VHH binders against F-box associated domain-containing protein sdz-33 (sdz-33). Designs and how they scored, part 7

Target 1, 300 residues: F-box associated domain-containing protein sdz-33 (sdz-33), of Caenorhabditis elegans (q9u232)
Amino acid sequence: MATVPFPILCLPDFVLQKSLKLMGVVEHLCLSILSKNIKQLIATLKGYPKCFSFKFVPFTSLTVVGERFKHFSFRFDIDESSQNANLRSYTDEGTYITLTVPGFTVKHWIEHVAYVLCRNNSIKLVLWEPNIDEVYEIVKDMRTVEVVIVSSEIQSCHLLKLFPSLRYLGVYKAPISAQILTYNLLHLEVKTKVTLNDILISNCSNFSISGNDVSDKELNFFMRSWIKGSNPRLTKFYIRNSLRVRDPYLETVLFQNIDYIETHKKIYWRTFEISRPDGTKADVMWDPLYNSYFNMTVQH

## First folded at step 1 (VHH)

Design n2 (framework vhh_enristomig)
Fold by ESMFold2-Fast, scan of step 1:
Structure n2 (fold): chain B 300 residues (1-300), chain A 120 residues (1-120)
Amino acid sequence: as target 1 above (300 residues)
Amino acid sequence: EVQLLESGGGEVQPGGSLRLSCAASGSIFSDYAISWYRQAPGKQREWVSTITSGGDTNYAESVKGRFTISRDNAKNTLYLQMSSLRAEDTAVYYCAADYYEGSWYEYDYWGQGTLVTVKP
């Protein structure tokens, strides 16, 4: 690669480490291809941001998001005849270089980028097409911790069987199924319509919904059900409303037949506390000015 | 580090024109699709237009032929040129990084929006 000078391979470890610290991500990716020793040295360097998200959009792109929102973007150029792939790496100015390694497939690039920039095998998938089996073959040796569904053709049962390490699931375009709702996820985010029954059967720990028209009476029913022991795994229930679309949340309707206390009352937020008979408490909060969210957080 | 800042809104007469801008800071790269959304008082948020990383554009039927979306990747800036404005275009306009047309990110509506008011 023209961006990686050959003589660097001959440098002593101390000098090599100093040289590597002066190089950018593109140089690190190129240089780590040249030898196992250099790859290991690059992977141990301090200074790379902690990887918070390693995202694969099947056959299109890789994105690494690190500490302080450092962001690295890559796109695939795939040769359909050979399935070999080149990787485009983008600079802060929006220019790019193309990385080429004979015989490298999409799988090889994912593994290489994860090793160099993330140093872990955790991956987030964004599924636009119903090609789950093809995607699985690429990422099966990695730990898929998060999936976002952007296709109504994706089979939830099959998805859950292929990715047993799944902790976070986003459903952006597909209708939600009972299988998704009852699965023991840490976090479920739904941007499609959600009913009261969907909320009541959910078995996730953190349930976030958006663009939903859940009434005050339905929220009251849900809270009364929670007080009676429903949703035992729930730690947080969050609704993101579109600005100025929703009628104001009404305290008298939300807490009908519920014993509650108001803990904070400000112009931009109100906080209330409700309790189960066993002493478990939850904080209920919304913004009274814009009604842009509703939040219920279980105290521990 | 990752933020979007909308500007260019204001009051305009029916049939008038406005140009909105959305300035993206630092770490948003040219491979992101970026969209304009709007929300009128008492109405649901609606998608207005998207431009992909490659420059392909799409528009909501209500604005097609009247609005033009464009981007300057060197300046990390998105534009919405609005013409033939109608009373029903009155809304707060937001930009959002959108990898897929009509899809949402964890950082939806990074900006506070810019108000457009079409008054007779």
Scores: ipSAE 0.000, ipTM 0.187, lowest interface PAE 11.7, mean pLDDT 76

Design n3 (framework vhh_enristomig)
Fold by ESMFold2-Fast, scan of step 1:
Structure n3 (fold): chain B 300 residues (1-300), chain A 119 residues (1-119)
Amino acid sequence: as target 1 above (300 residues)
Amino acid sequence: EVQLLESGGGEVQPGGSLRLSCAASGFTFDDYAISWYRQAPGKQREWVSTIDYGGSTNYAESVKGRFTISRDNAKNTLYLQMSSLRAEDTAVYYCATGYDYEEFGYDYWGQGTLVTVKP
């Protein structure tokens, strides 16, 4: 249970601001619950960025990520019968702080944290394994610029209907719908099976894949297709492989019928350059010892 | 929910030592290989060292014999002990795992920690 100093609420505003500047985020959250005046005053303080990224796993946790990776982690302790929730914070010093407000649900806490830390500015919302309808009910009244959804299963039509400004998406279950693949996402992360056709029809700018066996021959087809103008929005294509699981990437297969230049060669890191007829260049990289990744980045 | 936080960087004289830490949470740390990378302004990000789930280590040629990577699975923390530091080691150091890019893109590697070796 959080205890806040009541005498502070009787101070003149300039003295209150000085006192508040010496306090941390948990103290700010506590005091803003206690007083509407303090809540508004905290919103005027310097120290919290114009926008924060909210990393939210519905009904389990909330992480607020700010500039320079300053972050605050919270967990929800929910009474399933009443849906009332306590906000729990674990500090790096090894102490737990529990905030309790009668009648507060997860939605009330999310709104309160967003107000205090985001100052009603645009936010980035990162969601892990959400129930899309429940998440929408929680965040629909919040100002959001970007939504990142990391889910083991989603319905593409429903998702795009509720979040038409979606720019970032994570998917852990195959197959990935063509609607998601062809949508003009800024970033698509996939931690499930991906086919060559999925890659070729994708319209995202940054495409990241994990846990997949894309063959050298398939990568060659992709690169040759890119050279001919496929994936015009693509800026980055990344594959993460488990260590020592994949057969070595073969230069002769990867670059068959492609004009290329090796720009850097080390035992653990090789970089190559390929070009389109229009002069657009891309860097192709992988680690030859473990074959732990394949990366293609379009130069600007 | 992946969280990575590097620390331990600073200014040091040539021949000095520093110990970098990377605190990890939100995934099964023990099951994954974890790497250190570095990037100096105007240069490509380069691999420095990797330690796998079994404790086996590998190093870039430029740091072999001078750097030691280790992990504490009980604390979900990755370390890089750096000795005999050279001007060429000046860079921002990042820890990286298979989950580093899942939140913000494939180049999300944590905030990094700056190491400056004065010439």
Scores: ipSAE 0.000, ipTM 0.170, lowest interface PAE 11.9, mean pLDDT 72

Design n4 (framework vhh_enristomig)
Fold by ESMFold2-Fast, scan of step 1:
Structure n4 (fold): chain B 300 residues (1-300), chain A 119 residues (1-119)
Amino acid sequence: as target 1 above (300 residues)
Amino acid sequence: EVQLLESGGGEVQPGGSLRLSCAASGFTFSSYEISWYRQAPGKQREWVSTIWSGGSTNYAESVKGRFTISRDNAKNTLYLQMSSLRAEDTAVYYCARDYSDFEYGLDYWGQGTLVTVKP
């Protein structure tokens, strides 16, 4: 089960605290199931970042970024015979470490890990064709702030109703709905087809689009609409174009009927500034060589 | 070296059945969850089914009740029994260990086996 010897529990508190600070997340999790004292001490440790993800696919996995931005991935294997969840960590050598606690379901493990590693109970969910109601029963006592959905269909109203604290949403396969577009998200990431109209009705602060072919004419229309007051909550609009090289964006088309100023020119990107009549400014940047991205950032 | 090798694909009429196999080598097969995915022409790769090391199974809604995933740990082989096949099941079928998307890192994938459902 545990990779750390039992005798560590017999160390004096000052030695134990120093030892825990030198250990990684796997060792912390192994020790946290052995005693309430160690569980509490690990919960007070520093150095664990805010990136705390639970992946709900046909299995549940947990990813934690360590002190030096080291990624650790844990997966759950449901033991049908005992109805226990086994937590497994895969090593770089292709082996794995298994933690088993009799009676611990996926819900118990997620609550335990959230308690010892996450101070705010703020979590990210990655959902691949899941039963969303079953997922909700597992995480309902936690604050779900980020969701990534890889499902072919999304029940948008149901999703938003179950996760009212949602601030980041990623939609990777399903068609995007008006319900999601108009919701008050801090960040919306879409990998499926997005139309100009979808962009214009979006109410998110940061809108990231990948794998789309948005034309310079469409971006011109969007920018002109933004200047006239559309997308009032927008702080950043980002497009990652397909790896296949498309026709380069033309400056003359992007800024047709727009008053703009070039503020910075670098080999791999150019930065331009556009303004609203009220003085609000935005920086526009794209890759002029390969047209691989387009970025628009509203100034504070 | 991790290797996955699919076989069993072919042409079948609507309503027919096929059994796909995936031969695994280079890792302890019994210790890993293994999945089937498929990719139809011009479409994104779609998850089909997963079987856990403990024997539990999950299915995509589109294949539930028609497909059955199973494993033979003694032979290091994964199976997908497909029945009541439809034209929309036409795709290249892939076996994957520790399945993921691009944002989650490296997948170990097979070369794929083509299933064509046509009259």
Scores: ipSAE 0.005, ipTM 0.200, lowest interface PAE 11.2, mean pLDDT 75

Design n5 (framework vhh_enristomig)
Fold by ESMFold2-Fast, scan of step 1:
Structure n5 (fold): chain B 300 residues (1-300), chain A 123 residues (1-123)
Amino acid sequence: as target 1 above (300 residues)
Amino acid sequence: EVQLLESGGGEVQPGGSLRLSCAASGFTVSSNYISWYRQAPGKQREWVSTIYSGDSTNYAESVKGRFTISRDNAKNTLYLQMSSLRAEDTAVYYCAAGEYLDEWYGSDDFDYWGQGTLVTVKP
């Protein structure tokens, strides 16, 4: 069996680049494992996502997140004795293509996909089990900027030690520590129980809470505290409320002892403005019919 | 809080059939995508089947034509009807429910899992 070059490798550079731009993610990935020249060429193409997510357990998977809900999901088929991994690319129809490279481990595939399909080496980890040290060994040479915790057994403080570049943290099941709350995060997303005091000590820029029941009295206290200088890094504070548990927010309670201005009034949402003594302003919005959310955005 | 409880597992001969059930609480089965996964001894978990909010279904190639996923909205329960069972179907079967938290994140970023139910296909 002679070495046969792939037909695309015989095209002039101009034609090759045009052909590659017309191909999809799976085709690019397949071609990238056949030729180092094509791998480099695909990596220089524009139009691919700049980031991707790596989901760990119950099955090891890799998701490349694109614009407008384009998700390219890959799953690993790992040989437990050798730790060699094959990559399966799934389509929306439920079919898949298996990609094999001799000697490739999960780490090799993640590095390859990041290089070929993503313009920055930033990764997102989704941790379902308390195997953080094993996951760290796979991704330690990459810049982990996002982590989502879906396991109550994961020590969240240990994450900050392992991932000092962390900018986004999602805590869906693990308990929240003061160390996490006070850490200099760009975005903290929480689905576990948080108290008003937890909100007040948070040092993140964007704080998103869901599955919690925060009263208009508590939000009033928070806003008054913010006006006095609390949460100095805050740019956005978002709460998604349970529709069946939440009583309607009352404007008179939300803004008690706060000077405010209504800027927009629509049937499905209202916007108000509050200000700090230093002139910093924030927009406050909520759904007046269902109180399904509360949003506070600091003006730039 | 979302909880999933699997049942219906057991020992069966090759070529036999079993029906697994997954009782859900804390969310509506009809409004979420829900999947069956399995994990054989000494192996990683693998996806088996998914049913979507519009009742569209997908199956792993290894079970296609042999397994049928369905749900009963009134009972808030998911089912997996397994037929023509083979030795390689021996595994602990889990149901998993997912939801979109945000348009920027896929359902795979947020999943709830049950405790599992053991299926043993005995030669």
Scores: ipSAE 0.000, ipTM 0.193, lowest interface PAE 12.7, mean pLDDT 74

Design n6 (framework vhh_enristomig)
Fold by ESMFold2-Fast, scan of step 1:
Structure n6 (fold): chain B 300 residues (1-300), chain A 122 residues (1-122)
Amino acid sequence: as target 1 above (300 residues)
Amino acid sequence: EVQLLESGGGEVQPGGSLRLSCAASGFTFSSYWISWYRQAPGKQREWVSTITDSGSTNYAESVKGRFTISRDNAKNTLYLQMSSLRAEDTAVYYCAATEVYEYTSGYEYDYWGQGTLVTVKP
């Protein structure tokens, strides 16, 4: 078979840089493994993501996210005997492109992608049944800002010790611990059962709950507690529950014994405002057509 | 109608072997990633093993070296060969399938089976 080098690699520098700016993420990754000059040039381009996501088990995959680019997901094809790894990029039609570099492990690919596509070393980890120590060895040179644990129990002390820069945490199956609830996270996302007491003791800035049966009476109690000064770090509280958004919403229960004003009322969208005695205000939104059961945003 | 049907469970003595099967119908099996999960009495479901559409495999640390996952795309069937079984392996074993895994705020498999019981009795 006749194999020809990519003609683009033979272009003058000014034409090459212009051509590279017209290409996408997958094309940039393909070219970056062919030439050290191209790798360096792509790494200097503007418009690439600040961070990317790594999933360890049961699937080992990598998702590139950014303001100018769509979310691109790559899955690792790992040889268990050698630990050599190839990346697969999937298309909307179910076909894929395989990227191969002799001797590359998962760690080598993460380092390569971070260098080529990320302007900083921020990473999000998505862990399914994790050996956290093994994951740490792969990502220890990265700044781990977000962790999502989708199955097992969390060893809270160990997790926080390994990732002291952690600002975003997702917990999807295990019961949430008081240690995690009281930790000063920027964002906490919970899919497991959350009680009113759990909400009241939380010290996170942005609290997102999904798949929970928090009642309107409990939300009323929470809002009255917030008005009295509870959850001082809270900026956003969001409940997403597809089963609950279609149920009749009882405004009189939700706002019982609360001074509120309705700021917007449209056919399928309502917003309300509540206030603290100190003048701090929060917007409460309910959207019966979308998967938004409760959304509270503190005004600053 | 999409269906995953597990079979092959039963009672076995410690150190014994069992082979579980998961028969799939109603979807394009060969393009799906298929996993085994298990749930012991009074505990949450835990991941056991995954096989990708390309045949790449991964295993939970507790079963590595003892269990082997495999697939037969011509028969639309997933297998789990279990050896050196221990009392701690007693659980209901579930088959789960997903076509294209994309990052989301939650993990959701497209299809789940009804489970098959494995009991390791002394």
Scores: ipSAE 0.005, ipTM 0.197, lowest interface PAE 11.4, mean pLDDT 73

Design n7 (framework vhh_enristomig)
Fold by ESMFold2-Fast, scan of step 1:
Structure n7 (fold): chain B 300 residues (1-300), chain A 122 residues (1-122)
Amino acid sequence: as target 1 above (300 residues)
Amino acid sequence: EVQLLESGGGEVQPGGSLRLSCAASGFTFSEYAISWYRQAPGKQREWVSTISYGGDTNYAESVKGRFTISRDNAKNTLYLQMSSLRAEDTAVYYCAADLSEEFLALYGYDYWGQGTLVTVKP
């Protein structure tokens, strides 16, 4: 690579590691194809996200997005016949860097990027099309811990069977099935309508909802059910509302027939505490100014 | 790249003080509320304190009057001044930012730091 002095490959590992810490992701990717030693050194660096977000477009492209989209995203346009991968910036599609590795397939590129940049060799998949079996064949030897469903044609039961190590699931356009709700996820994020029954049968630790119409009466019923022992794995229940879309949250409706304490009252948020008979407590919060969120976090 | 990096943890005796810092990068720090949470081994995370983009503060009852949250927008840094520390304050302390408004169309999840360990040893 023209951007990296070739003599750097002759440096002791300690000096190489120090030099690599001063470089960015594009430089790391360019260097990682030059030698096995440099590939391994790059893989040990701190400061990279736990996993990458991969978007699959069959036969033409792989989009690699750091979990922190705004500051780390690039796309690989892979041409297996020429053995080239063109790396493009999110903000500048007119410029690209060509990487050439003889014999590399889409699967090899995904495995390479995950190894050198992702901690614990874990990946996040974003599924835009109902081609889940084809995607699975590419990633089956990798640790898939996060999936985001953006297509209503993807069958959730099939997805869960293919990715048993799944810990985070985002459902953006698909109907929520009982199979998804009862699965023991660490985090379930839903950007479609949920019902009270969906909330009550959920078995995830962190349940995040956006773009929904859950009423104060339904939230009251949920909280009373939680006090009686429902949702035993729940650590956080979060609702994100569009700004100025809903009527204000009503304390008198939310806490009807619940013993509660208001712990804080400010313009930007109100915080309340509710308790189970066993002494387990939860904090309930919302912003009274815009009603932009509702949050319930379990204490121990 | 959105990053939260906590520091300032360590071992302290009961009644002692520590100042925790959280260096934030990769987002417009001054425009978001940001919180401190803690997690003791084998227990669930619990909320400790929040500071709004306007500077208003809230605290869990267990730390009220003993802890002070503050922010320095010029340095993109969040602080937690801890005093009168007790054995029950022993935990890994995390700063957390919910950037769901910035990432709503893409992700909508909370960002957490790696944590910093605070041990109160009698």
Scores: ipSAE 0.005, ipTM 0.176, lowest interface PAE 10.0, mean pLDDT 75

Design n8 (framework vhh_enristomig)
Fold by ESMFold2-Fast, scan of step 1:
Structure n8 (fold): chain B 300 residues (1-300), chain A 119 residues (1-119)
Amino acid sequence: as target 1 above (300 residues)
Amino acid sequence: EVQLLESGGGEVQPGGSLRLSCAASGLTFSDYYISWYRQAPGKQREWVSTINSGGSTNYAESVKGRFTISRDNAKNTLYLQMSSLRAEDTAVYYCAKEYDWDSGYFDYWGQGTLVTVKP
């Protein structure tokens, strides 16, 4: 920590605010440590989004996403005996500076970064490890609304119990469970194998699937089931399929026994409107050439 | 909402050339690593080339010296110039933005554009 005060702390509030707007993230973090008044002032300048990527291996790290998806990368140097942590702030060139505050743990740093740089106290987590309890101890006093799991294992019931405010869940490597599928998420994104039955039991509002091959026959069955009242919470359903050249005859299978209205016909996408007996309508946009995607959006 | 739209694919004979384009909406390319991937029928997606925000490029060994990746930040467009095309280059080509290139899990993918190299 610096023993010599920064001259900027002696400036009037207006000049100080103007000066702070010209500074970078590292300067904001350093100055916010030196003064409670500066910390509060910098917090009002919030130009950074609320997104965190937090992972343990090979080192505990934090990524904060800025405007236009620019990212700020931090790594923690943890003293094993005290659990005190120094924060390394990385530049785009791969160099770093080290920030030290006596007594600060990883939890203190994450809370400090969230308060100073992020627009609200809701956070996104990216979990690289199945040991969710360690991450929970760090973030339990924050509102976790989004979790992305890139580990090959999920303790589904435990995850949902620990994060009751969860709105978005991404599952990128682990097999999907019925507990996750039936939970009332706003958005569920899955990049692992998903079956037609998994789709039909899902209770999320926005369901995004990739890394799967869902056949036209299966999508037809899903759409017919939706028309009959399945997936009542669904507002958007998106599939990124493995590529195959679409057989023109299989196109007739996709909408077999479904009353539809074609609203748009383009080379790389077509849009059909389908309806429930109650008047609820959905737009289905799909790839007629390569079956690369299927997108269904419920109207209103 | 982020959309990526690939174009420029088609049928070409071995030794021919094609230029692929990827136009982005809801996303600006200037600050990101943007990549081309390809997928042949029945196979997993294969990385082809990446260009970073500074214009530095990297290529898969199979296409090095034959393909050139470039970007036009003013037009928010990514390009892949393909020359000396071979039968094994036959695939659907995708434009992808890596949100966190270290993680590789926050990808935005386009619809793809088919390249067929027929003898």
Scores: ipSAE 0.000, ipTM 0.185, lowest interface PAE 11.4, mean pLDDT 74

